# Designs tried in a protein design chat: VH-VL binders against Rusticyanin (rus). Part 16

Target 1, 147 residues: Rusticyanin (rus), of Acidithiobacillus ferridurans (p0c918)
Amino acid sequence: TWKEATLPQVKAMLEKDTGKVSGDTVTYSGKTVHVVAAAVLPGFPFPSFEVHDKKNPTLEIPAGATVDVTFINTNKGFGHSFDITKKGPPYAVMPVIDPIVAGTGFSPVPKDGKFGYTDFTWHPTAGTYYYVCQIPGHAATGMFGKI
Short names: E, the ipSAE of ESMFold2; O, the ipSAE of OpenDDE; V2, 0.75 times the mean of E and O plus 0.25 times the DockQ between their complexes.

## First folded at step 15 (VH-VL; framework fv_fezakinumab)

Design u3 (from t3 with heavy chain G105A; at its last look DockQ between E and O 0.13; V2 from the best seeds 0.00; counts 0 for: pae O 3.8 > 2, placed apart)
Fold by OpenDDE, look of step 15:
Order: C-alpha cells, then structure tokens, then sequence
Structure u3 (fold): chain C 147 residues (1-147), chain A 120 residues (1-120), chain B 111 residues (1-111)
C-alpha cells in the first residue's frame, strides 16, 4: 500500500492537486478530482495535514465525484495515516474510528530515508466527512479536517 | 564549499535561554533536514531533534520537548536551536548536522559545534 | 545510558585489525533500522564513516568496513594507523523512543 518517494517526486505529486484555495477551504470541481494531502509537523506535538500549503483545510468536493487521493508523509520521523470518516471531532487520544477508506500508518523512518506515500480512490455521496490521522494523539491535537 | 557555520560559544546562567545558529552554504538549504546533536564534555552524542527547512516542521527528542525550539530563516539558509530553562547538565557542544531529503537518512555534514556552558 | 551499547575503549597496534561492536535491541537495529557510523577525531566534530550498515562515503579508506546482523552492528578497521585514533559512534533509529539514537562511543587507541 505504501510507496516510497524522493523529495523531487514528492514536490511533483503535490502539484497534482486539482483544488483551488480560498481562505481555509480548498474547492474541487468536476467529475474527477485529485486531492493531494501531506502530513506535516509544524511543531511538535501538533502535526497537521496540508493541502496547497493550507493546514487542515476544509475540502469541498462534489458529491458523486471520483476522488483520487494521494497522501504523503513529509515527516520522516513520525508515522501518520489519512482516514476518511463521518465521525466528527472531538477525537480521543486513541480514536475509535471506522473509516470509509483508510490509509495504514507507516514507519517514521522508512528504509533509505524515503518519504512514504499512498494512493486510493474515493467516491463520496452527499454529506459531511472528515479526514483524520489515526496515530494516537494526532487527531486529538488537531490533525484532522472537514470534507 | 559545502559547510555549516555555527555561532560562537555561549555562557549562560541556569534558568536562562540560549539560541545557537547554523548557517548552511554550498548546497540547497531546504533540501536537507537540519538536525541538532549535543555532546557533553567527555560524553557521547545525544540527538536533540530536527527541523525541516522546507516547511519549517520540527520534531524533537522526547527528552527536550517543551524546552527546545528549532527555527529557520530560509532567506539566509540559517537554522536556529533555542534551549530554554537551562541547567548545568545542558553544558555541551551543540552540533548542527544535515540529512538529505529521502536520499540519505544519515548525517553527512556537521558543523564545528558550539559550546554552551551553563554555570552559576 | 546510551540506547546502543559500545565498548568504551578498544586498542590495537599499527597494522592490526580491530572491531567495534554496536549492540542494539528489537526496537532499533533488531527492528531492521540501518546503522551508521561516525568518526570523531580529538577536538573535532563527528564525521560520517559508514552509512547504511556497510557503505563508505567518498574519502573513507576501504580499511573501514561495517556490518549488521540481528540486533548488532560492527565496525572493522584493518591495517590500523595512528590517524585512526579517535572516538567512534554508531547510530540508528529507535522505534520505541521515536528518535535517533547513538551508541555510547568507543575510544580507539593506537598503541
């Protein structure tokens, strides 16, 4: 599930996001969208997701769209996951989340020091969702966003 | 020339703070993690943490969380490590060391170190 | 106190072979994390000596070699020279501490 990438590859993947930023919201349009989210650690103990360099932005995605998600961990020393769920905040240190689609947390330091990333496809129906990190304490400290 | 140039020696009182700088040259500053490692006199190496100069993300060893702050100024390719609430056992030579993004998960370049002395 | 265990000192005569062990645990070397070695000459900063268990950076003589097995790693120095007198440190990642860890260091004396 998890793959490895170099920095240039990560930067290239980040550019594939099809959303447009307005305030704290990233808006997507069309039948097919590409969401590229990165896990970042701006300052321990508060990791976060970034989309278009926006921290934990609200993602507006059309219902019925085909959503290609690329999740990248830019924290070489810290594991993360990207899980989509209907369960909203607040989240416990040990969150009980049954994700609609889940990314498995990965090792803080992969072999050869490469960055970890994963891809999956999601088809959202109308409603409110959240993306969260299932690593203990991360969502509880704010590593989540609204969809 | 590829090098890391660190600020000069510091003498501090217990309870004070110290901020050490590390200026990178000869390579792209944001392409490498900047780590800080300290060495008490006559002792071994101890990892303090890192900063990702690209986005400014930091990660600290458990021992130093809450007491260390790492920052960077990309405009001058300089990383900073600030350690607060200093105590005598913080006396050490503090090194900055780079780690390549995704290519080298090891420290291939070191500064010459900055001696921080904490004494009453 | 160091997470990785090294002998505090080793010695050898010029031309001899010496080895420095680095013993870890299931949370670091035993977990499959790579080991790196650094040489620290007296009064200087550490220098990368071996990376990813057995690789030599440019400028490091082939007299230096590294290996890893199980929960331990080893640095071997053949044809010992006076200039090899230094402190040597192993390094790895520890999943329990979630951070980089060093050995306690080994002082190599050339007799």
Amino acid sequence: as target 1 above (147 residues)
Amino acid sequence: QVQLVQSGAEVKKPGASVKVSCKASGYTFTDYYMHWVRQAPGQGLEWVGWINPWKGGTYYAQKFRGRVTMTRDTSISTAYMELSRLRSDDTAVYYCAREDWGDHAYFDLWGRGTLVTVSS
Amino acid sequence: QAVLTQPPSVSGAPGQRVTISCTGSSSNIGAGYDVHWYQQLPGTAPKLLIYYNSNRPSGVPDRFSGSKSGTSASLAITGLQAEDEADYYCQSWDSSLEGWVFGGGTQLTVL
Scores: ipSAE 0.035, ipTM 0.695, lowest interface PAE 3.8, mean pLDDT 90
Fold by ESMFold2, look of step 15:
Structure u3 (fold): chain C 147 residues (1-147), chain A 120 residues (1-120), chain B 111 residues (1-111)
Amino acid sequence: as target 1 above (147 residues)
Amino acid sequence: QVQLVQSGAEVKKPGASVKVSCKASGYTFTDYYMHWVRQAPGQGLEWVGWINPWKGGTYYAQKFRGRVTMTRDTSISTAYMELSRLRSDDTAVYYCAREDWGDHAYFDLWGRGTLVTVSS
Amino acid sequence: QAVLTQPPSVSGAPGQRVTISCTGSSSNIGAGYDVHWYQQLPGTAPKLLIYYNSNRPSGVPDRFSGSKSGTSASLAITGLQAEDEADYYCQSWDSSLEGWVFGGGTQLTVL
């Protein structure tokens, strides 16, 4: 289910990410980690994901951790999704990433100073995953990252 | 009303540093990223970097890393750009420009610019 | 040396149509990144003219239009007026530089 947040609430949610930045990688540790992903923060190009103020970073998450994900769509005029798959790049305009192992589906479009967000919990097994936006053309233009 | 007011012109020697200010008024300073863009006399625009005034996080163009520092003081709604180890090709007008949350990637409001002249 | 290439100058008589090109590469416009345009009147700061390739902000006349195709973008001005005499810059993201880039600028002269 999608909830609405004001900008102050979005800022507060962004601060809850528990990762540590090194280069273009955000590294998480511990038994429970909190990943906060945004669709297109200021400063970065459309279309992109940002985690911890990095564009499409690689996320390093311990196998077996409980991963609490918050996804926020801050991109006015567009919907986005944050969907996790084992299918790696490159992606077509209509990405074929089934099966989706966890994710959000399509967000509402931000309006009236409100931003849509949702949460989900994921228990990854060891391996490589990708987070991908399924809006046509976005993944093909680079809206994805590695886990 | 809504405006960005920049500090006055500066004349510096090679090897010195300069700190340019940009004061926001008429809007919530911490709700917009602040970019810095420079323009050498008779030349085009060059992006220097941005600061997130809410968190103080910065992102610099590769060309300026190691020489530029962007800061802010939220109590007076002011962003700063400091450029060190100045050389003559740093002579330019330095603009601040804001970027909205969700209206990303383009700058809807610009300061009038600060001329920095680097001469021996 | 601008990453995005624009003609240094263009000119037109009042009432005419002019176009200004912005040529990029596979690391910027060709990678799918959007193009924004700015107008800079002499002695003034740049002003946003076109965003997301073709959208006009409020207050920009509809005689300004933009488009993007392949590795290039174009700004068109119809019904050219004396007040349009200015410098015009395109902007995009470059993935190799990991940053925002501008075109070298185009000086428009109204005859």
Scores: ipSAE 0.499, ipTM 0.831, lowest interface PAE 2.3, mean pLDDT 89
ESMFold2 (binder alone), look of step 15: mean pLDDT 95; pTM 0.960

## First folded at step 16 (VH-VL; framework fv_fezakinumab)

Design v1 (from t3 with heavy chain Y106L L109Y; at its last read DockQ between E and O 0.89; V2 from the best seeds 0.00; counts 0 for: pae E 2.1 > 2)
Fold by OpenDDE, last read:
Structure v1 (fold): chain C 147 residues (1-147), chain A 120 residues (1-120), chain B 111 residues (1-111)
Amino acid sequence: as target 1 above (147 residues)
Amino acid sequence: QVQLVQSGAEVKKPGASVKVSCKASGYTFTDYYMHWVRQAPGQGLEWVGWINPWKGGTYYAQKFRGRVTMTRDTSISTAYMELSRLRSDDTAVYYCAREDWGDHGLFDYWGRGTLVTVSS
Amino acid sequence: QAVLTQPPSVSGAPGQRVTISCTGSSSNIGAGYDVHWYQQLPGTAPKLLIYYNSNRPSGVPDRFSGSKSGTSASLAITGLQAEDEADYYCQSWDSSLEGWVFGGGTQLTVL
């Protein structure tokens, strides 16, 4: 379920990401990793994901790890989702991605200085995955990343 | 009252570096991104890059990567843009411009600009 | 040279309606990225005029309007006034350049 957070709380959550940035890649290590993704922070266009001030970065996560995913919607006026799939781009306006794990669902729209956030856990096996927003048109416009 | 106060005009030789400052007031400095946009004399606007004053993260236009460095001092709510290996076509008015969290690409407040002249 | 194409100049008499076009491509406006507009009065810094294609910030009169369709955006000014004489710039994101881009600017002259 979606919860509400203030901007200071959002910043605190963003700091919980355990990844290390190198170029356009965020690399995670260890048995337990925490991925914190935001829907469209400043600096980048709508629609996009952001991790560590990177737009739609590639995430390198160890196979077999326990991945705690926190997704935050900071996009005023718009909703987003964070879903994981084996289906890569390109994506249609109405994407059919067949998520491999229960995702976030559609986020509420930020209101009154409050931002929606939610979390879920994922246990990836070896392979290539993608994180995608299922809001119509978003993935087609580029709101997705590689895992 | 939001204000972005920029440093004074600079005159530099080719090959030199210039560092322009932008002091913010009237709002929480770390709750907004700071962009830099330049405008050559009689020309249009050109985006240079942005800095996230909160953590210091930066993102530069491809054109300026390797030559521009954006920093900030949160203790005095000041953003800096340093451009190195200056050439004549770097002559321009350099603006700092604020972007609010939750917005995307909206430059809602601008500094008055800093003229940087590069000439032999 | 600018990624977004604007007419270099437009003109109109007081009270008239003028439009300024902003033509992009499939890598920016056509990709679905929003367009913002800025007004730059002579000798001053740019000012936000329109955001997210068609919204007006507080203080901007409703005689300014923006629209977007396909690969282009448009700024319309009705009831043209002398004080509207300025340069106008559109802005968007370009996926090929991975950065914010501006139009070349349009100089509006009020006759």
Scores: ipSAE 0.788, ipTM 0.932, lowest interface PAE 0.7, mean pLDDT 96
Fold by ESMFold2, fold request of step 17:
Structure v1 (fold): chain C 147 residues (1-147), chain A 120 residues (1-120), chain B 111 residues (1-111)
Amino acid sequence: as target 1 above (147 residues)
Amino acid sequence: QVQLVQSGAEVKKPGASVKVSCKASGYTFTDYYMHWVRQAPGQGLEWVGWINPWKGGTYYAQKFRGRVTMTRDTSISTAYMELSRLRSDDTAVYYCAREDWGDHGLFDYWGRGTLVTVSS
Amino acid sequence: QAVLTQPPSVSGAPGQRVTISCTGSSSNIGAGYDVHWYQQLPGTAPKLLIYYNSNRPSGVPDRFSGSKSGTSASLAITGLQAEDEADYYCQSWDSSLEGWVFGGGTQLTVL
């Protein structure tokens, strides 16, 4: 289920990301990690995800960790999704990436200064995963990242 | 009412530095990124970079890296752009422009510009 | 050197339709990045005219429209009026430069 947040609340959620930035990689450690991803923060182009103020970063997450993900859609005028799959790039305009390991489905569009967000929990096994937006055309034009 | 008020015109010699200010009012300064865009006389627009006034993070166009520094003072809602080792081809009007959260590259309000003239 | 190419000038009589092209490459418009357009009246700062390829801000009349196809974008002005005389700039992101880029600008003259 999708909840609404004001901009101050979005800022507070962004602060909860437990990763450490190194170049274009966000590295997580510990038994429980919190990933906060946003669809399109200021400064960088659509289509993109932002984690810890990085555009489409690689996420390094310990295998076996409990991963709490918060996804916030801050992109005015668009819905987005944050869906995790083992199917890597390149993606077609209609990116059928089933099976989806974990994810959000399509967000509401932002309106009236409010932003939609949701949470999910994921328990990764070792391996490479991708986080992908399933809105047609978005992944094909770069709205994805590696885990 | 959103307003971006920039500092006055500057005349500098080659090799000097200039620091242009942009004071914001009518909105929460830390909720919007501030961009700097310049325009040489009779020429087009050139993006210089941005600052996130909330966290102070910056991102500069490749052409200006090593010569530009963007800062801000949140207590007076003011952004700054400093350009060093000035050359004659740095002569331009320098604009500050605001980008809303959730937009990408969309500059909804612009300052009136600050003319920086670099002459020998 | 402008990464996005616009004609340096276009002209039209009042009431006519004018188009302004913005030609990019696979590193910008062709990579799927959105295009914004700005109008700059003489002696003033630019102002937002069209955003995300085809949307108009409040207060911009319907006679302004934008589109994007392949590696290029286009701004169309119908019912041309004297007050439309200005410079027009397209904007996008360029992945090679890793930054925002503007077209070289188009001076519109209303005859």
Scores: ipSAE 0.454, ipTM 0.776, lowest interface PAE 1.9, mean pLDDT 89
ESMFold2, look of step 16: ipSAE 0.391; ipTM 0.813
ESMFold2 (binder alone), look of step 16: mean pLDDT 94; pTM 0.950
OpenDDE, look of step 16: ipSAE 0.622; ipTM 0.895
ESMFold2, fold request of step 17: ipSAE 0.373, 0.391; ipTM 0.774, 0.754
ESMFold2 (binder alone), fold request of step 17: mean pLDDT 94, 94, 94; pTM 0.950, 0.946, 0.950
OpenDDE, fold request of step 17: ipSAE 0.475, 0.355, 0.301; ipTM 0.849, 0.816, 0.805
ESMFold2, last read: ipSAE 0.440, 0.294, 0.297; ipTM 0.786, 0.768, 0.774
ESMFold2 (binder alone), last read: mean pLDDT 93, 94, 93; pTM 0.947, 0.949, 0.948
OpenDDE, last read: ipSAE 0.340, 0.466; ipTM 0.818, 0.848

Design v2 (from t3 with heavy chain K55S Y59N Y106L L109Y; at its last look DockQ between E and O 0.51; V2 from the best seeds 0.00; counts 0 for: pae E 3.2 > 2)
Fold by OpenDDE, look of step 16:
Parts: C-alpha cells; sequence; structure tokens
Structure v2 (fold): chain C 147 residues (1-147), chain A 120 residues (1-120), chain B 111 residues (1-111)
C-alpha cells in the first residue's frame, strides 16, 4: 500500500527514525524501533538508500525487536523497493530474492511534487540480514545495506 | 525571486581558516540542498560538498574531508562553508548553489561567488 | 586534470553549429550517470543550461541541445550568436570518487 506524501510530510516521517548514527552504522535500541529509509540517487540507474543522510548504512537492530519500517521513495521518476533478505551480495542485475518478510514491493512513480512512501513491520531474529532494492540493476550496482 | 547572497572577499594566510556564508531568500531554505563549488582563477569548477539544510547532514568531496565543515543556520536561512588549514591552491571563487530534493545534480541557482585568496 | 575531459576551446562564426564534447569513463558517464551542462558568461556564476542529458530549463533557447552516448556527452549549439561566447562545463556523478565531477570547461569563442 503505497501512499503519496508532500515534502513536509516526508520530513516529518524522516524524523521518526529512532536510530543513532556512528560512522557508517545506525544503531537502534529498545523493544520497538522505527527505521526510516529513503531512496536517493545521484543519477539513474544507480540509486542508493539513505538513513539519517547516510548512504547504505549498516543497521544494528536488537534481535526480537519490533521494527517498524518506513520506506520513502524520494526519486520522483523511478520506482524502488525495500526488501529484507538473508542473501548477501553480490546481487545479479535481475535479482531473485525472496524477502523474509512482506516488504514494500515496487513503488509506483509518484506524481509531480509528490513522494511515495509505505511501511511494514518486521520482527528479526538473531542473525545477519540485508536490505535491498529489487528493481533490476539497483542492488547489483549498490542499492543495498547490511542489517 | 530566488537569491543567494554570499559574504565578501577574504584574504587569508596559509594555515588559517575561512568561513564563507550564503544567505538564501525567495524560497524555503530547508527545501533545497546547498552545494559548494569552487573555481580557481582561470580554472574549472570543482565540487566541494553539500549540506542538507533541513537535517544538517553533509557530504564532502574526498579531497576536502577532514578540512571542510559545512553548517547552516535555519533561523536566518544561511549556509556556511568553513575551510581550514588553507594553502595557496585553495585560492578560488567559492560558489553556493541550491539543489532541489530529488533532483540530484541540478544546481539551478548560484550565488555570485566569494573570492578567497590565500597568500603569505 | 578534470575527471571529465572537454576541449579547452571551440570557435565558430555567427549562425554556425558548434559542438562541445564531454568524455568520461566507466565510473561516471559510462556507468550511466546523467550529465548536466552549465554556461558561464565572463565574470559571472555558472548557469544551468542542460539537465539530465538533453533537457532545457525555461529560458534556454532550443539552439542548445544535449546528448549522451557511451562514455561521452555532447553539447550542440546551432545558430551561434555572439551572446553564446562563454565557458561551458559538463557535470556528472563519479562512483569511484563518490561525488560530483565537472569537465575542465570549454571556452567558446564567436568569431
Amino acid sequence: as target 1 above (147 residues)
Amino acid sequence: QVQLVQSGAEVKKPGASVKVSCKASGYTFTDYYMHWVRQAPGQGLEWVGWINPWSGGTNYAQKFRGRVTMTRDTSISTAYMELSRLRSDDTAVYYCAREDWGDHGLFDYWGRGTLVTVSS
Amino acid sequence: QAVLTQPPSVSGAPGQRVTISCTGSSSNIGAGYDVHWYQQLPGTAPKLLIYYNSNRPSGVPDRFSGSKSGTSASLAITGLQAEDEADYYCQSWDSSLEGWVFGGGTQLTVL
């Protein structure tokens, strides 16, 4: 269920992230955490994720936590997804990734002046995971991060 | 109308620091990234970095990391670029330029530039 | 020295067509990153001329056009006018440097 948002709304959503940045890592604590990730790109077709203005950061999330994920597509002309998987890199141009949780799916292209966003909840067990975009070529060119 | 008003020319000695300001008006300051680009006399353009005025997040060119600091004061819609440990090859006109969210790389408005001269 | 390579200078007579090349590499234009162009009149700040390879901002005449192919981009100016005399810069993203890069600039002289 993708929705549209204005820039002020996007800013408000970004503020909901509960993580703390240290280097290339965003650390979350507590039983309930809120991860807000945005899709950005300097130039298509090589986009990236940003969390707290950090490009594809490693997310440290407590095992057993309730993770509310908000994904915002800030790219006005292209779709993206935010999927969590145990499969690490490298990724093929056409990834065959089965998310471990129902993720965002592919974002639609928002109307002018609007951004797309969606959310889902995840309950991670102990282990290593990755967040990736399943749009062809995106993960293969670097649109992924470690959890 | 959109305006980016930069601070006046600076003359510094090697090893010193300089802080250039860029005051924005005519638009919502926090709705646009602010970039800094410099141009040495008779030379081309060189990207220094950007700041997100809304969050304060920054991204610097590798060349300037550890020596440049970009900040902003949202109350007065002003962005700042501070360059430390100045050397002669830092002599350049420094421009601020805005970029809309989601339109990466599009510098649609520029300041008139601030000349920073580094000489002993 | 610049990451993107441009000819230092080009010239043409009024009414002629000139082209300015911008040659990149596999880490920028060749990787598929978009190219922007800027015009810098003497003594002024750069002005956005072309964005996303071939788009013109409002106010830019259709005499200016941009294209991209492979590792290179090109700016074409038809019906050259005296007022077109300026420096022109291409811009792209470089993945290896993780930053924006510019061409060395091309000085266009109208004869």
Scores: ipSAE 0.443, ipTM 0.838, lowest interface PAE 1.4, mean pLDDT 92
Fold by ESMFold2, look of step 16:
Structure v2 (fold): chain C 147 residues (1-147), chain A 120 residues (1-120), chain B 111 residues (1-111)
Amino acid sequence: as target 1 above (147 residues)
Amino acid sequence: QVQLVQSGAEVKKPGASVKVSCKASGYTFTDYYMHWVRQAPGQGLEWVGWINPWSGGTNYAQKFRGRVTMTRDTSISTAYMELSRLRSDDTAVYYCAREDWGDHGLFDYWGRGTLVTVSS
Amino acid sequence: QAVLTQPPSVSGAPGQRVTISCTGSSSNIGAGYDVHWYQQLPGTAPKLLIYYNSNRPSGVPDRFSGSKSGTSASLAITGLQAEDEADYYCQSWDSSLEGWVFGGGTQLTVL
């Protein structure tokens, strides 16, 4: 389910995020929302997620929305995952996250100027969720955010 | 060959603004974030912020928020940094530095710097 | 003061080994963020010397090495040469400042 993208294609995908930034929060509205998350954009530290150019932001999504997620691994040399769970921090170096509510599994490592990406759709119920990377050490170092 | 060519030295009065430029050549300008780093005379390096030249998105160090604006013109492969309400302690060499897409905090090419002197 | 602490100066004779420390805190190096090192020759812009703690770019001699442990990092220079006389800066990310930070710099003098 992993596809590859060139850098121009990655840049175009990043523009499709429908959220609005306010402080450390990206807020979504409407019946269908598009979340575009990257594993480590330029300008940000490894390891981290970025959504709408914010590091590990809180995502505010309407209950009952259809959430289309695009996850892009832009981090040379590493694989990553974007997995949604109700289990909050802190996380162990070897995280055992169960259950995973929705997510991507582990991405390919970027090669030859190409970046792996995948999409999934999620239908949240009301409540608090977290997005995490399950690569060992990443969530423990702070590669996660709140929804 | 990658080059970052910066605008010439500036002398400004306190309270004024300065806009320095950084023209990129030898690579695809929009594929690399541009950082600005300054160095006061006889002092160390201080990160000012970055611009994503493709999107125009920016991130500024906390101490410069409200006084710095970073922009770019992709048609001429040029990044700009404007610093307002200048003070004497803003006297420094201002460098632009390139960060490769997919590397993080790695400044592989630097401009030669632009000396900004704030003098009354 | 600088977020990352470096000794203001170090010196060594040609052929000797010198180390330059870079001491951070739990909000930067101690949080697991990578360290990069830059060399700045007199009158020039900084140049990348070591990246991701211990890697060397092409053209940097293997006399230069880096390491990271706990809340600190170290740059080692062996076989010291007159051309190594420069200022050296470490760099990392600081989560409390939400930005890139540099050490205060270390002036290396080759005696």
Scores: ipSAE 0.391, ipTM 0.806, lowest interface PAE 3.2, mean pLDDT 88
ESMFold2 (binder alone), look of step 16: mean pLDDT 94; pTM 0.948

Design v3 (from t3 with heavy chain Y59E; at its last look DockQ between E and O 0.40; V2 from the best seeds 0.00; counts 0 for: pae E 3.8 > 2)
Fold by OpenDDE, look of step 16:
Structure v3 (fold): chain C 147 residues (1-147), chain A 120 residues (1-120), chain B 111 residues (1-111)
Amino acid sequence: as target 1 above (147 residues)
Amino acid sequence: QVQLVQSGAEVKKPGASVKVSCKASGYTFTDYYMHWVRQAPGQGLEWVGWINPWKGGTEYAQKFRGRVTMTRDTSISTAYMELSRLRSDDTAVYYCAREDWGDHGYFDLWGRGTLVTVSS
Amino acid sequence: QAVLTQPPSVSGAPGQRVTISCTGSSSNIGAGYDVHWYQQLPGTAPKLLIYYNSNRPSGVPDRFSGSKSGTSASLAITGLQAEDEADYYCQSWDSSLEGWVFGGGTQLTVL
């Protein structure tokens, strides 16, 4: 379920990410991890996610971990999604991607001054995954990352 | 009042570095991304990069990667842009400009610019 | 040279309507990214004129309007006034360059 948040609340949520940044990689450890990803500035539609202010970083997550994912849409008037898939790039403008876990779906349009956010839980098995935005054109233009 | 105050004009030789400052006042510094845009004499606007003053994350235009460093000091609401290995075509007025988290994509407040002249 | 293409100059007499085009590509305007416009008076910093294609900030007269379609955007100025003489820049995001891009700028002369 999508909810609304103020900027201070968004900042607080962003701080809950448990990953450690190294280069273009965010590494998570432990049995329970919290990934906080945002559809980021500088405009709409944004072609990127941010995790720890890194654009579309590779996420290293332990297999078998419980992954709490918080996705924040920082775009004012338009939607994004955060979906996890085994399908790698390239992506079509109209992606036909079945996420491997019930993800965020498409975000609603938040009110002025508000941000949208939602969360879900994922239990990854060993392998390579990708997080993508299924809004038409977004993944095709680069709004995805590797897990 | 809401404003961005930039440091004074700089004259540098090729190969040197320059660091321009931009002090924000009248608003919450960390609620806005700070962008840097330059304009060579008689030329158009060129985006250099941005910094998120909150956590210090940066993104640079491909053209400047490896040569530009953007930083900030939140205690004094000041953003910095350092450009190294200067060359003559770096001569330009450098502007800082803010972008709201909520109203992102456009720059609604600009500094008055800092002229950086690179000459032998 | 600029990623977004603008006419180098336009001119009009007071009271006339002028239009400034901003032509992009499939990697920026055509990709659905919004367009913003800035006015730069001589010797001054740019000022936000239009944001999100067609919105006016407070203080910007309704003589200024923006539109976007396909790979292009347009700035229209009606009732042209002497004080409108300035350089105008369009701005958008380019996915290929992974950065903000500007038009080359258009010098508007009021005759």
Scores: ipSAE 0.137, ipTM 0.766, lowest interface PAE 2.6, mean pLDDT 91
Fold by ESMFold2, look of step 16:
Structure v3 (fold): chain C 147 residues (1-147), chain A 120 residues (1-120), chain B 111 residues (1-111)
Amino acid sequence: as target 1 above (147 residues)
Amino acid sequence: QVQLVQSGAEVKKPGASVKVSCKASGYTFTDYYMHWVRQAPGQGLEWVGWINPWKGGTEYAQKFRGRVTMTRDTSISTAYMELSRLRSDDTAVYYCAREDWGDHGYFDLWGRGTLVTVSS
Amino acid sequence: QAVLTQPPSVSGAPGQRVTISCTGSSSNIGAGYDVHWYQQLPGTAPKLLIYYNSNRPSGVPDRFSGSKSGTSASLAITGLQAEDEADYYCQSWDSSLEGWVFGGGTQLTVL
């Protein structure tokens, strides 16, 4: 399910995010939304997620929306995951976040100017969720965000 | 030859603005973020902010928000940093430095710096 | 004050080993953020020396090494040479400032 992208293709995917930034929050509206998440864009520290050029933002998504998620690993030499859970922080070095309600599993490591990406569709019910990287140590260092 | 070529030294009075340029050559300008880092005489390095030259998005250090504006012109592979309401303690060498996609948080190529002197 | 603390100066004789410390806090190195190091020769721009705590770019001799533990990082230089006289800066991310930070710099003198 993991595909490869060139940098121009990654840029095109990043443009598809439909959210609007306000402070540390990315807000989505409408019946269908597109979330594009990256691990780890330039300008930001390792380990982190970025959505709409914000580090680990809170995502505000309408309950019942169709959420198309694209996750791109742009972090050379490292794998990552983007997994959604109701289990909130703090996280251990090996995070225990089952059950995972939606997500990607572990990405391939980027090599030779190519980046791994995958997409999934999620239909959230109302409530609080977290997006978490399951690579050991990453969530404990802060690689997570709230939905 | 991969390099960053910066504009020449500037002398300004307090209250004025300065705009420093940084021209990239030998690589694809829009594939790298551009950072600005300054160094006051006899002092250490201080991060000012970055621009994503592909989309024009910026992030500034809290200290400079409201006084700094970073822009770029992709047709000539040039980034700009403008600092307004200059004070004497803005006297520094201003460096541009690039950051690769996927290699985070460090700067593999630096310009030679632009000295900005603020005095009355 | 610098967010990352370095000794203002260190010195050593040719052939000796020196270390340069970089001490942070729970909002930067102690939070798990990586440390990068730069060498700045007199009158020049900084040059990348060490990235991600311990990796050397091509062309940097293996007598330069880096490490990170707890809230601190260290740069070690063995086989000290006259050309190593420079200022050295560490760099990390600070979550309280939401930005990149540098140490205050260390002036290395080869005696």
Scores: ipSAE 0.343, ipTM 0.798, lowest interface PAE 3.8, mean pLDDT 89
ESMFold2 (binder alone), look of step 16: mean pLDDT 94; pTM 0.953

